# VH-VL binders against FAD synthase (ribL): the designs that were tried, part 13

Target 1, 153 residues: FAD synthase (ribL), of Halorubrum lacusprofundi (b9lsn4)
Amino acid sequence: MTRVVAQGTFDLLHPGHVHYLEDAATYGDELHAIVARRTNVTHKPAPILCAEQRRDMVAALTAVDEAHLGHPEDVFVPIQRLDPDVIVLGFDQHHDEADIAAALAERGIDCRVERASGRDPRYEDELLSSGDIVDRILKQRGSDCDGAREGQR
Short names: E, the ipSAE of ESMFold2; O, the ipSAE of OpenDDE; V2, 0.75 times the mean of E and O plus 0.25 times the DockQ between their complexes.

## First folded at step 3 (VH-VL)

Design fa01 (from f05 with heavy chain S106D; framework fv_fasinumab)
Fold by ESMFold2-Fast, scan of step 3:
Structure fa01 (fold): chain C 153 residues (1-153), chain A 122 residues (1-122), chain B 107 residues (1-107)
Amino acid sequence: as target 1 above (153 residues)
Amino acid sequence: QVQLVQSGAEVKKPGASVKVSCKVSGYTLTELSIHWVRQAPGKGLEWMGGFDPEDGETIYAQKFQGRVTMTEDTSTDTAYMELTSLRSEDTAVYYCATDLRWGSGDYYFDYWGQGTLVTVSS
Amino acid sequence: DIQMTQSPSSLSASAGDRVTITCRASQGIRNDLGWYQQKPGKAPKRLIYAASSLQSGVPSRFSGSGSGTEFTLTISSLQPEDLASYYCLQHNSYPLTFGQGTKVEIK
């Protein structure tokens, strides 16, 4: 039995996340997803949705056998406990496969590191980024006239 | 596998402070969110506070804010709960209990310490 | 704060009886509810998590049901060793809150 781990923030679930998890699942028999906690996100804006909600959304996907919340201080703790055969990085994730492999080896984890394939938008107006979704919300709904009416006095 | 061993019973005067310890074995302390729960004689369980892994901070129940401090010493795998300005109504058994800092969402109070009786003399 | 109300506060039953304890939340908590057993002089022990999942090692006569605001713990065939106080706990939001407890006495 081959155990695969995928990981990410998964804020505002979009088709790019679904593709990533479906591709990750092809690497083995059992897919576990690790969902980052708010405290784990330091080099990009904090997620809009709480970790439990993001975890529940990921857990509902057919490709995912089990979804876990990450460890707030040490991202490798869940990985050590799950003891996977393969870790699949997202197509756009900045982590170098060799760097991750070295960190795993240092911790005594015998695990292969792979990277998921990317995909292009399938139709006009498809959004494949949580940031793009937030930007769309702010542009179309953030200028709602109802919010300004009381403040005009 | 996981065991929580608490410090022994204490008798204190009103106005004093007490510091109860909870030694973790079987898991690394940093993998656990430690919570503290008390129970006055013949009464029910009352949550005092604990570590929230979502925000990486310790949260205290409103009733105890300003009087309670919860700390951890990872070098000895020991958690502490200090309660100050003790009153007779603080007489209770104090428990530490665990949640995981990671995992699939429902580990609340999976393991408990044996309890520490704190008696505040009138 | 979410208030948890248990009923009854106490009950007395005979070995082999079916016992039901209820727990009501003042607002929706989904399935973020656990049931805990506390035997005299001992620390509490978790019986049920996620409202209906049986903790490993706990006898199958214990079961939990419900979601949202109404929950039940059932003991299908009460045994002498089940003499204890039982507590529900919500962990849907902070502060965590327990029900007031139900004392189960065996005749």
Scores: ipSAE 0.306, ipTM 0.761, lowest interface PAE 3.9, mean pLDDT 89

Design fa02 (from f05 with heavy chain S106E; framework fv_fasinumab)
Fold by ESMFold2-Fast, scan of step 3:
Structure fa02 (fold): chain C 153 residues (1-153), chain A 122 residues (1-122), chain B 107 residues (1-107)
Amino acid sequence: as target 1 above (153 residues)
Amino acid sequence: QVQLVQSGAEVKKPGASVKVSCKVSGYTLTELSIHWVRQAPGKGLEWMGGFDPEDGETIYAQKFQGRVTMTEDTSTDTAYMELTSLRSEDTAVYYCATDLRWGSGEYYFDYWGQGTLVTVSS
Amino acid sequence: DIQMTQSPSSLSASAGDRVTITCRASQGIRNDLGWYQQKPGKAPKRLIYAASSLQSGVPSRFSGSGSGTEFTLTISSLQPEDLASYYCLQHNSYPLTFGQGTKVEIK
């Protein structure tokens, strides 16, 4: 049985996340997703949604067999415990495959590192980025207004 | 596989402090969120505090805020709970118990220490 | 704070009886609830996690059910070794809170 691990933040779930996880699932028989926690972020804003909610949303996806919360200080702890055969990085993730492979080898983890394929928007208004979704919300609703009716009034 | 071994019983005078230890084996301390729970004689279980991996901080129950401190020594895989300004009402068995810092969230309180009796009397 | 109320506070039953213990949360906690058994003079032991999942190594006569605010622990055929106090715990939000406990005695 081939165990695959995918990892990410998965804040504000979008079709790009679904594509990543579906592509990752093709590398093996069982897909585990690791969802990053808010902790250990000092130079950039934290995810909007809490990690448990983000994990629950990922766990509900058909492609995902099991979703896990990540370790706040050592991203390799869940990977070492799950002992996967393959780790699949997202298309736009800035992790260097060689650097990840070297870190895994140093920790005695015997698995290969792959990268998921990218995907073009299926239609003009499709949003494939959590940042784009946040920007859309701010543009249409503003930080002080939650409803269209309230903004209109 | 995982074991939590606590320090032995303590007898303290009112106003003193006590520091209970909890040594972890079978897992590294950095993988676990250690929580502390106490039980007064003949009473139920009371949560005192523990490490919250979501925020990366230790949370204390309001009742103990200001006189409890929970710390960890990763070099010895030992967690500590120090309670100051002891009163007779603090006489209880004190337990350490685990949750994982990672995983699906179904790990509260999978493993427990054997308990440490702290008696506060003159 | 979320208040956890157990009922009954104590019960006495015979070996082979079906016994139920209920736990009510003052607000919705999803399935973020565990059940714990504490035998006299011992540390508690987890029986049930995620409201209904049986802990590995725990006899199948123990089962949990419920979600949201109402939860039940059932012992389908009480055994003498089940003499203990039973506690529910919510871990949906801090502070974590236990029910007051139910003492189970065997007649």
Scores: ipSAE 0.174, ipTM 0.721, lowest interface PAE 4.9, mean pLDDT 88

Design fa03 (from f05 with heavy chain S104K; framework fv_fasinumab; at its last look DockQ between E and O 0.04; V2 from the best seeds 0.00; counts 0 for: pae E 19.8 > 2, placed apart)
Fold by ESMFold2-Fast, scan of step 3:
Structure fa03 (fold): chain C 153 residues (1-153), chain A 122 residues (1-122), chain B 107 residues (1-107)
Amino acid sequence: as target 1 above (153 residues)
Amino acid sequence: QVQLVQSGAEVKKPGASVKVSCKVSGYTLTELSIHWVRQAPGKGLEWMGGFDPEDGETIYAQKFQGRVTMTEDTSTDTAYMELTSLRSEDTAVYYCATDLRWGKGSYYFDYWGQGTLVTVSS
Amino acid sequence: DIQMTQSPSSLSASAGDRVTITCRASQGIRNDLGWYQQKPGKAPKRLIYAASSLQSGVPSRFSGSGSGTEFTLTISSLQPEDLASYYCLQHNSYPLTFGQGTKVEIK
């Protein structure tokens, strides 16, 4: 059996997440998703929803066989323990496949690194980013004037 | 599989401090969230604090009012719980207990140490 | 803080009997509940996680049910080795809180 791992934050599920996981699933027989904890998220706003809720939403998706909470300090620990055949990076992830493969090899993890295909919005109002969803909420339901925080708009 | 081995029994006077150790084997300490739970003689279990992998921080029960400190030495795979300003009501068996920092979920206390009896008496 | 109330505080039953222990949370905790067995002089051992999932290696006579605020631990056919105290634990929010415990004795 070919085991595939996909990894992400998966805050506020949108069609881009679904596409990523569906595409990742095509690389093998069994898809495991690793859902990042708040401590794994740097240089961008922390996720709105707690990791367990994000994990449960991901686990409910048809493409996902099993969803896991990530390791707070080292994203490679779950990967090493799951021992996958393939890791599928998201289309928008700024990681070089070769660099990730080298990091995995250094940790004794022998697997291929692939990248998911992207997709364009299929209709005018489709949001494919959790950040865009948060921005829409703030514009329609809230205010950023004088009370804006780092990571909020 | 995981094993947790705790330090031996301690007898302390009121006002003293105690530092209990919990040595991990089977997994590395960095893969486990260590929590501390105590049990006074003839009483139930009481959570004292532990590592919260969601926030990456150690959380303490407010009841201990800054008297407790939980630390880890990854080079020896050993966790510590230090309780200061001991009172007679701190007499209890102190347990370390673990959960994986990653995986299907945080289910708490899959593995327990054998317990360390701390007696506080004059 | 979420308060966990167990009932009964103690019970005595015969080998082969069906035993039920109840745990009530003061607030909704979803399925963030575990059940623990503590034999005299020993450390606790997890029996059930996620309210209803049996820990590997635990006999199938143990089962858990419930969600939200009402939970039960059932021993379908009590055995002499089941003499112990049983505790529920909520881990929905900090601080983690245990029930007061139920002492099970065999007649």
Scores: ipSAE 0.518, ipTM 0.820, lowest interface PAE 2.1, mean pLDDT 90
Fold by OpenDDE, look of step 4:
Structure fa03 (fold): chain C 153 residues (1-153), chain A 122 residues (1-122), chain B 107 residues (1-107)
Amino acid sequence: as target 1 above (153 residues)
Amino acid sequence: QVQLVQSGAEVKKPGASVKVSCKVSGYTLTELSIHWVRQAPGKGLEWMGGFDPEDGETIYAQKFQGRVTMTEDTSTDTAYMELTSLRSEDTAVYYCATDLRWGKGSYYFDYWGQGTLVTVSS
Amino acid sequence: DIQMTQSPSSLSASAGDRVTITCRASQGIRNDLGWYQQKPGKAPKRLIYAASSLQSGVPSRFSGSGSGTEFTLTISSLQPEDLASYYCLQHNSYPLTFGQGTKVEIK
């Protein structure tokens, strides 16, 4: 049996995430998704949704056999515990495959590193990033908050 | 990945108390939901109680409520089950079992201790 | 409380036979059901979770099916090492409840 691990923030779950996880699932027999905690998210805005909610949403996907919360301090702890055969990186994840492979080797984890394919939008208004979703929400609903403030003046 | 090692066999008299330990390794106790299941000789499995990660509390089977106490020592990664007012009917192998606390839903009991025989006899 | 009715209580089959064990829940439990194997003198081992998901490391001859109130564990080709008692477990609601168990003997 081949165990596969996918990792991500998975905030405001969108079709890009689904594609990533579905593609990851093709690399083995069992897919484990590791959902990063807020403390694990660096160099980008914090997720809107709590880790538990993100986990539950990911867990509901057919391609995912198990969903786990990441370790609050060390992203490799869950990987070590799961002892996967394959780690599948997201298409847009900035981590270098070689770097990840080296890190795994240093930890005695015999795991190959693969990268999932990208996904193009299927229609013009499709959003494939949590950031874009947030932006759209602010654009469409942000003005409603301003109107309420003007009415109270 | 997860290992559960339980304390040794116990022989008790009726009315006495027994405390069984379950030491966890591979994961920390805080990452697991520990449950207890017992099995009388030649009988089936019976759930006694355990930690519910959703509610953040220990839930006991009504049958054992008032007699059973489940505790955890996170410093030693050891879970305990104490059963008081022992009766002959409490003679059983007691198991600790666990699932990942932060896993997909609640599948329960993907890992088991080796069991602890508790014999209650006069 | 949800009652799990497991059947049969015991069966005897030959190596290579197809074996089926069933559990019926007193109310709908979706797919919140697991199957466990217990060999003599050993702790139980989970075979199936979420009604139909095979536990890692478990032989493919084991399979689970069903949803709602009717569930089935199937051994496609019984092996000598499959001598054990099998239990279903519902975890849809508390208290958690096991089936009565099925003792599988090998002829």
Scores: ipSAE 0.019, ipTM 0.615, lowest interface PAE 5.7, mean pLDDT 89
Fold by ESMFold2, look of step 4:
Structure fa03 (fold): chain C 153 residues (1-153), chain A 122 residues (1-122), chain B 107 residues (1-107)
Amino acid sequence: as target 1 above (153 residues)
Amino acid sequence: QVQLVQSGAEVKKPGASVKVSCKVSGYTLTELSIHWVRQAPGKGLEWMGGFDPEDGETIYAQKFQGRVTMTEDTSTDTAYMELTSLRSEDTAVYYCATDLRWGKGSYYFDYWGQGTLVTVSS
Amino acid sequence: DIQMTQSPSSLSASAGDRVTITCRASQGIRNDLGWYQQKPGKAPKRLIYAASSLQSGVPSRFSGSGSGTEFTLTISSLQPEDLASYYCLQHNSYPLTFGQGTKVEIK
């Protein structure tokens, strides 16, 4: 049995997330998704939704066999506990494959590192990032005392 | 890495049209949001238009409304900008520009083509 | 349309000097601002995105700050290779608009 791990924030779900998890699932027999805690999301804006809600939504996806909360302090703790055969990085994730491999080796984790394919846009008005969804909400439905406006981005 | 290679310099007469190409390599065209920016000799940068992912349509600057068409050919990974009814003030270097992280709301033109000089003279 | 007012239009400074360039937006644009460098005869190159984030490969002497309506590009110690024109760009709303540019010369 080949155990695959995918990891990410998975804030506002979009088709890019679904594609990533579906592609990751093809690398093995069971897919475990690790949902990052708010404190571990330092390379982009803090997630809108709490970790438990994000985990529950990811767990409901057909491609995902189990979804787990990440460790509040050390992102490698759940990876070590799951002992996966393959870790699949997202297409656009900022992590360098070599840096991840080095960190795994430093911790004695024997695991292959792969990267998922990208998701091509399929629909004219499709949003493929949580940031884009947030921006559209703010532009269309935001009401702020500083004078933010509706509009295209 | 992404590379944007534009077609060569062109000389046109007033009233003619020009179509500048921008070939993408390193990524597929459909993963990018292509914009066009021009620069008249000795002047600053001027945005002409680009793909708006929120509307799924190309948005053109009002100044060029009715004269500019921006298209893409995914089979050759090539974007095009066509400007019609050329006037002497359209003499400029035309750039295509884009960002690899399309879909994350970035319009910070991370990658630029080398520029195409279009000269409009009689 | 959002007007980007860039100042100064040009400046002349010595190597090692601290240089600041300012862009002011006619309305709030959050951090939807980038800074670009254009050397003579070349395409522009992005230096700063999201108002303050340094583009990979750009020297650390460049920094950006500000949000809302006022933004600054700083070169902490001007180098001879920094001779260029500099532009800000807002992408908060269409049409996308550049500042008019700042030509930086080395004495």
Scores: ipSAE 0.000, ipTM 0.474, lowest interface PAE 19.8, mean pLDDT 84
ESMFold2 (binder alone), look of step 4: mean pLDDT 90; pTM 0.935

Design fa05 (from f05 with heavy chain S104T S106D; framework fv_fasinumab; at its last look DockQ between E and O 0.15; V2 from the best seeds 0.00; counts 0 for: pae E 6.9 > 2, placed apart)
Fold by ESMFold2, look of step 4:
Structure fa05 (fold): chain C 153 residues (1-153), chain A 122 residues (1-122), chain B 107 residues (1-107)
Amino acid sequence: as target 1 above (153 residues)
Amino acid sequence: QVQLVQSGAEVKKPGASVKVSCKVSGYTLTELSIHWVRQAPGKGLEWMGGFDPEDGETIYAQKFQGRVTMTEDTSTDTAYMELTSLRSEDTAVYYCATDLRWGTGDYYFDYWGQGTLVTVSS
Amino acid sequence: DIQMTQSPSSLSASAGDRVTITCRASQGIRNDLGWYQQKPGKAPKRLIYAASSLQSGVPSRFSGSGSGTEFTLTISSLQPEDLASYYCLQHNSYPLTFGQGTKVEIK
């Protein structure tokens, strides 16, 4: 009965993504995940992986009932079509709940806005962001190039 | 669901141009990734170009670059393909074909227009 | 460009026969392959997506298999209405490319 939507980039999957989606699933009966297109990722580096691959990986997660590619121009198009009861924002997502709720109301979408809990590290040397994973790859595979790059954390 | 209705058949002389329309119903045009595919008489299918929803841009097959332009009019929900400098080997049925810009995947060409025959002869 | 080589170019079979059509890609395309049926005078219709997933409304006698570079469309029991040309399409990378087609005739 209760449809939940989660949205994110979901580039290089990590335990933070899994936690977000598991927590989002607790808000209802059916979890739909929307995977953002590259053109919608403006506040951080562009994703490494193509949207189809990111969607396929998210769809394979136990918590996710369906995964969808987002709209390249209007992120609310899939939300309007899905007509969810709840939208769950990621713990660290910079979106303001009030701004999202206002945008939904403008489009006639009657939907509650919630925010997922955060995930604390559980394992030695665990990487909980796509940026950390990229930094690790560059250190291990990119250090042979013209005096090894220094990562920013 | 989605329906694509194309403009009627055309007869052209070599060197002319043709503009084929593809009107969308059931969805708005901006929800669809429109591609164009042609088929010469008795021949196979040939991709000409289309909208890439990942990057939000139109990609043209190299063979047609410089001669083909694909445009969209969102006020009428109509996509267009214009091919210039026509030759006799451009005689073909031209199809618009599409999938959604969002959803389960970019698996290509779930929906097709009925086709538009363009005949180029002197 | 990824070349799709389709075989056979034509075949003739009796109703009830098992029919197999093959597409070979010039490089790996994962499962980014669709199969299309085109009946005479009609637009193509998608039968199979993602190499092996059956399109809704397509009879279960159609099936697809393969990944990487070798792909097969199978019609387990050919019916008279299956008279058509069949095409594979790769969409792993641009330009999108079709196989040259297989014309299936009954009898």
Scores: ipSAE 0.017, ipTM 0.638, lowest interface PAE 6.9, mean pLDDT 87
Fold by ESMFold2-Fast, scan of step 3:
Structure fa05 (fold): chain C 153 residues (1-153), chain A 122 residues (1-122), chain B 107 residues (1-107)
Amino acid sequence: as target 1 above (153 residues)
Amino acid sequence: QVQLVQSGAEVKKPGASVKVSCKVSGYTLTELSIHWVRQAPGKGLEWMGGFDPEDGETIYAQKFQGRVTMTEDTSTDTAYMELTSLRSEDTAVYYCATDLRWGTGDYYFDYWGQGTLVTVSS
Amino acid sequence: DIQMTQSPSSLSASAGDRVTITCRASQGIRNDLGWYQQKPGKAPKRLIYAASSLQSGVPSRFSGSGSGTEFTLTISSLQPEDLASYYCLQHNSYPLTFGQGTKVEIK
């Protein structure tokens, strides 16, 4: 039995997430997804939705056998304990497969690192990122928050 | 499997401080959200504080804020709860209780220490 | 703070009886509710998590139900080893709060 792990924030679920998880599932018999907590997200704005809701949405997807809340301080702890055979990185994730493989080996994790295939928009108005969805909402429904309440200097 | 072993019973005078330890085995301390719960003789359970895995911070109940400090020594896989300015009303069994910091949900207190009786008397 | 009220405060029943303990939250807590058993002189043990999920290793005679503000722990066929105090815990928001407990005695 081959266990696969996928990992992401999964805020405001979109078809890109579904494609990633479906592709990841093809690498083995059982797919576990790790959903990042707010504290794990440091390179972009905090997720709009709480981790429990993001986990529940991911868990409901057909491709996913089990979804987990991540470790708030160390992304490798769940990976070490789940002991997967394969970790599948997202197509646009900026992690080098060799760098991840080296980090896993240093922790004694015997695991193969793969990368999911990409997915182009299927039609003109398809949104494939949570950031694009947020931008669309702000543009059509509200403020872009660029300084109204941040006017303190 | 997770096992939590606490330090032994203590007798303290009013105004003193007590530091209770909770030694973790089976998992590393950093994998666990440690909380502290107390129970006065013949009374119910009372949450004192603990690690919030969503925000990654330790939170104290308002009643104990300023008197309680919860710390961790990862080199020995031991968590500590120190309570200062002890009063007779602090006589209780003190428990460490935990769940994993990661997993299918945050359900609280899958594992418990055996408890430490702290008696405050003059 | 969210207040958790348990009823009854104590009960006495015979082996084989169905026992029901209720827990009420002062505001909605969804399914963020656990049930804990504490036998005399021992640390508590989790019986139910997420309001209705049975903890691994706990006998099937224990069950939990409810959501929002009203929750129930049921013991379908009381056994002598079930003599204990039972507590609910809400973890929907900090501070975490326990119910006051229900003492279960076997006749």
Scores: ipSAE 0.543, ipTM 0.829, lowest interface PAE 2.3, mean pLDDT 90
Fold by OpenDDE, look of step 4:
Parts: sequence; structure tokens; C-alpha cells
Structure fa05 (fold): chain C 153 residues (1-153), chain A 122 residues (1-122), chain B 107 residues (1-107)
Amino acid sequence: as target 1 above (153 residues)
Amino acid sequence: QVQLVQSGAEVKKPGASVKVSCKVSGYTLTELSIHWVRQAPGKGLEWMGGFDPEDGETIYAQKFQGRVTMTEDTSTDTAYMELTSLRSEDTAVYYCATDLRWGTGDYYFDYWGQGTLVTVSS
Amino acid sequence: DIQMTQSPSSLSASAGDRVTITCRASQGIRNDLGWYQQKPGKAPKRLIYAASSLQSGVPSRFSGSGSGTEFTLTISSLQPEDLASYYCLQHNSYPLTFGQGTKVEIK
């Protein structure tokens, strides 16, 4: 049995995430998704949804056999515990494969590192990032909040 | 990866107390959720209690509430289970156990101690 | 409390036989179920987690299936070394509860 691990924030689940996880699932027999905690998210805005909710949404996907919460301090702890055969990085994840491989080796984890394919938008208005979704929400609904404030004055 | 080594067998009289230890290696105690399970001779497994990482507290089975205390010494990576007011029916092998998952407790008891026989006899 | 009803309590089979053990939960527990093997005089060992996920290092002849209230452990081809008691465990809610166990004997 080949165990595969995928990792991500998976905030505001979108088709890009689904593609990533489906592609990851092709690398083995069992896919485990690790959902990062807010404390592990750096260099980008914090997720809108709590980790538990994100986990539950990811777990509901057919490609995912099991979803896990990440470690609040060390992203490698869950990986080490799962002892995967393959780690599949997202297409747009900034982590270098060699760096990840080195880190795994240091921890005695015999695991190869792969990278999932990218996905192009299928529709003009399709959003494939949580950030873009947030922006659209603000653009479309942000004005509603302003109108409510003007009415109370 | 994770090893749990328990203290040796104990013989106690009714009414006495017993404290079983479980030393953890491979991971630190702070990274693990320790649970305790016992098994009477020729009987099945019975959960006694353990640490819930979600609630950040130790949960005890109602059957043992008031008699059992689970503690941890992080400086020595050792977990303890103390059972008081011992009865003959407390005669069992006591196991410490832990899982490999973080935060949710969804994967219970990946690793077990070797067990500690506690015999309660007059 | 969630009750786990395990069946059969014991079985005897020959090497190479297909063996099936069942656990029924008194209420829905999703896939929050594990299967454990306990050989005589030894501590339990987890075989299956999340109802159907095979523990690392466990032979592929072991498999788990089910969701909700009905769960099954299957040994596709029983081996002599499989002589043991088997237990299901629900961890959907506290208190954690085990099945009564199944003693597997080899003819």
C-alpha cells in the first residue's frame, strides 16, 4: 500500500483544491490531507475558516481518504507520524522540492516528493484561489455594508 | 517510532492504591495523547481515560471517576495512572496507549505499552 | 454511551480461509472506528484505522470496511500467525468503547 500526503490551507475550498487532491490521489493507494492551522500560515492572509471546518470540507472529498489537522508549530510532525511514501506538493506551493526532501531526510522519513499539475480556469469567472474569492465577495457584498451604515446616519 | 515502556507488575491488597508509570520515547510526552486501557484476565479491553487534545483536558470513564488520576511528568516523559480503593475486580493488565495523529484524537492507540499486571488479592 | 456489538465472539477456521468479523455501533459513528489485534500474552496492535485504512506494516490480507453503524474486518486468507483476539474500537465520542472481542482459532 502506498500512502500519499497532501498539504494545504484549503480555505474556502475551490476547484483548484479539488484538482490538487485528485492529482495527489493518483500517486498512491491512500491519500491523507493535512490541513494547516492558522499559526502555520505565513506570508499570506490568515484563513477565513477555522481549521476544523477546513478539515471537514476536505474530508468530504472523494479523493481524500483521511483529513488531518496540522501541528501548530511544526508542519513535519503529522508527516512523520503518517510516514508517507509520497508527498505531493501543490502546483503553486512555494516550497522547493529539494528543500522538502532534505527536511524529510533529516527526520528519517523515506518519502519521495512529487508536485501536482496545475489547473487552468475552465470559465472566465472561475476562481481558483481563496484570495480571489475573498476579493470578489468584498467587491460584490462590501457595498452592502456601506449602505447599511449610511441608512443609520 | 514511539515506544511506551510501563512499570512492572504490582500486587496490592483491597483498599490500597496503585500507580502505574508509562515512559515515552521517540516523541515527547507533550506531543502525544496518552490513554489508559485495562483488561481483566480472559476479558475484553476497557477504556479508562485519557488526554483529549481538543479539549486540552483529561477525560475519565465514569466508572473510574473519583478513583483514577492520570498525570504526566514532561521532564521525564512519563505518564502515570493511579487507581485508589482497589478491589478484586480491578485485577487486570493495564495498558498505556497513544496515537500518531495530532489535535483530533481521530487515530487512537497506534502504540501500546507492554502492559502492567495489577493483582488485587486479600 | 455508544455500544459496540462485535460478532462472532469466537471462530475457528483453517489456514487460507476467508474470515469476517463484524461490529455494530448503537449509533452512527461515521468512520471513527479502529480494529486491533491482540495475540496471546501481548499488547493490542492496531490493524485498521478510520474504518478502512490499513496500518503501516500490516499485511494486505487484512482489510476494513463499513461506515455509520456497520463495520467489518476481513482476513482474506487466514494465516497461522493470525491466531489472536480482535477488537473494534469506536472513538467517535467519549467514552471510548471497544467491542467484546473475537477470538480467532486456527484449525
Scores: ipSAE 0.016, ipTM 0.660, lowest interface PAE 6.7, mean pLDDT 89
ESMFold2 (binder alone), look of step 4: mean pLDDT 90; pTM 0.931

Design fa12 (from f05 with light chain D32Y; framework fv_fasinumab)
Fold by ESMFold2-Fast, scan of step 3:
Structure fa12 (fold): chain C 153 residues (1-153), chain A 122 residues (1-122), chain B 107 residues (1-107)
Amino acid sequence: as target 1 above (153 residues)
Amino acid sequence: QVQLVQSGAEVKKPGASVKVSCKVSGYTLTELSIHWVRQAPGKGLEWMGGFDPEDGETIYAQKFQGRVTMTEDTSTDTAYMELTSLRSEDTAVYYCATDLRWGSGSYYFDYWGQGTLVTVSS
Amino acid sequence: DIQMTQSPSSLSASAGDRVTITCRASQGIRNYLGWYQQKPGKAPKRLIYAASSLQSGVPSRFSGSGSGTEFTLTISSLQPEDLASYYCLQHNSYPLTFGQGTKVEIK
């Protein structure tokens, strides 16, 4: 049995998240997702939704066998306890696979590091990032913009 | 298995301070969100404070703010709760209780210490 | 603060009886509710988490139900070892608050 771990913030669930998790699931027999807590997010704005809600949404997806909340101080603790065979990084994550593998090995975590495929929008106006969704909300419900826009990248 | 073993009973005078310990085994202290709950004789359970894994901060109940301090010594896997300016109404059994800092959710208090009786009398 | 109110404050029942304890939150807490059993002289023990999930090792005669503001703990067939105080706890928001407790005694 091959155990796969996927990690992310998963704020404002969108088709890009679904694609990532579906692709990650193809690497093994069971997929565990680790959902970052607010304190784990330092490279982008804090998530809008609380970690438990984000975890519940991820857990509801068909591709996910179990969803876990991350450790607030040490992101490797859940990984060490789950002891996965494969960790699948998101397509847009700015981590080198070899660097992550080396860090895991130093902690005694013996697993393979892979990267999920990306995908293109399937139709006009499909949003594949949480940032794009937030921007859309601000443009359409706030006062950031006076004119209509076509709403794509 | 997780075990929480607390320090022994204490008798204190009004105005004194008490520091109760909670030693963790079975897991590393840093994997656990330690909270403190007290129970006065014949009364119910009262939450005092604990570690919030979402924010990575220790939160105290307003009633105890300024009098309570919760700390951890990772070298000995021991959590502490210090309560100052003791009053007779602080006479209670003090429990440490915990859950994992990670996992399927923070459902609180899967594991409990045996309790420490603190008696405040002149 | 979210106030948790339990009913009844105490009850006396016979072995084999069905016992129901209710817990009401002063505002919505979804399913962020646990039930705890405390036997005389002992630390509390979690029976139910997430309002309705049975803790591993707890007898199946215990069950929880409800969401939002109204919750119940049911003991389908009371046993002598169930003599204890029972507490609900909300963890939807800080500060965490317990109900005042329900003392269950054998008649």
Scores: ipSAE 0.267, ipTM 0.744, lowest interface PAE 3.8, mean pLDDT 89

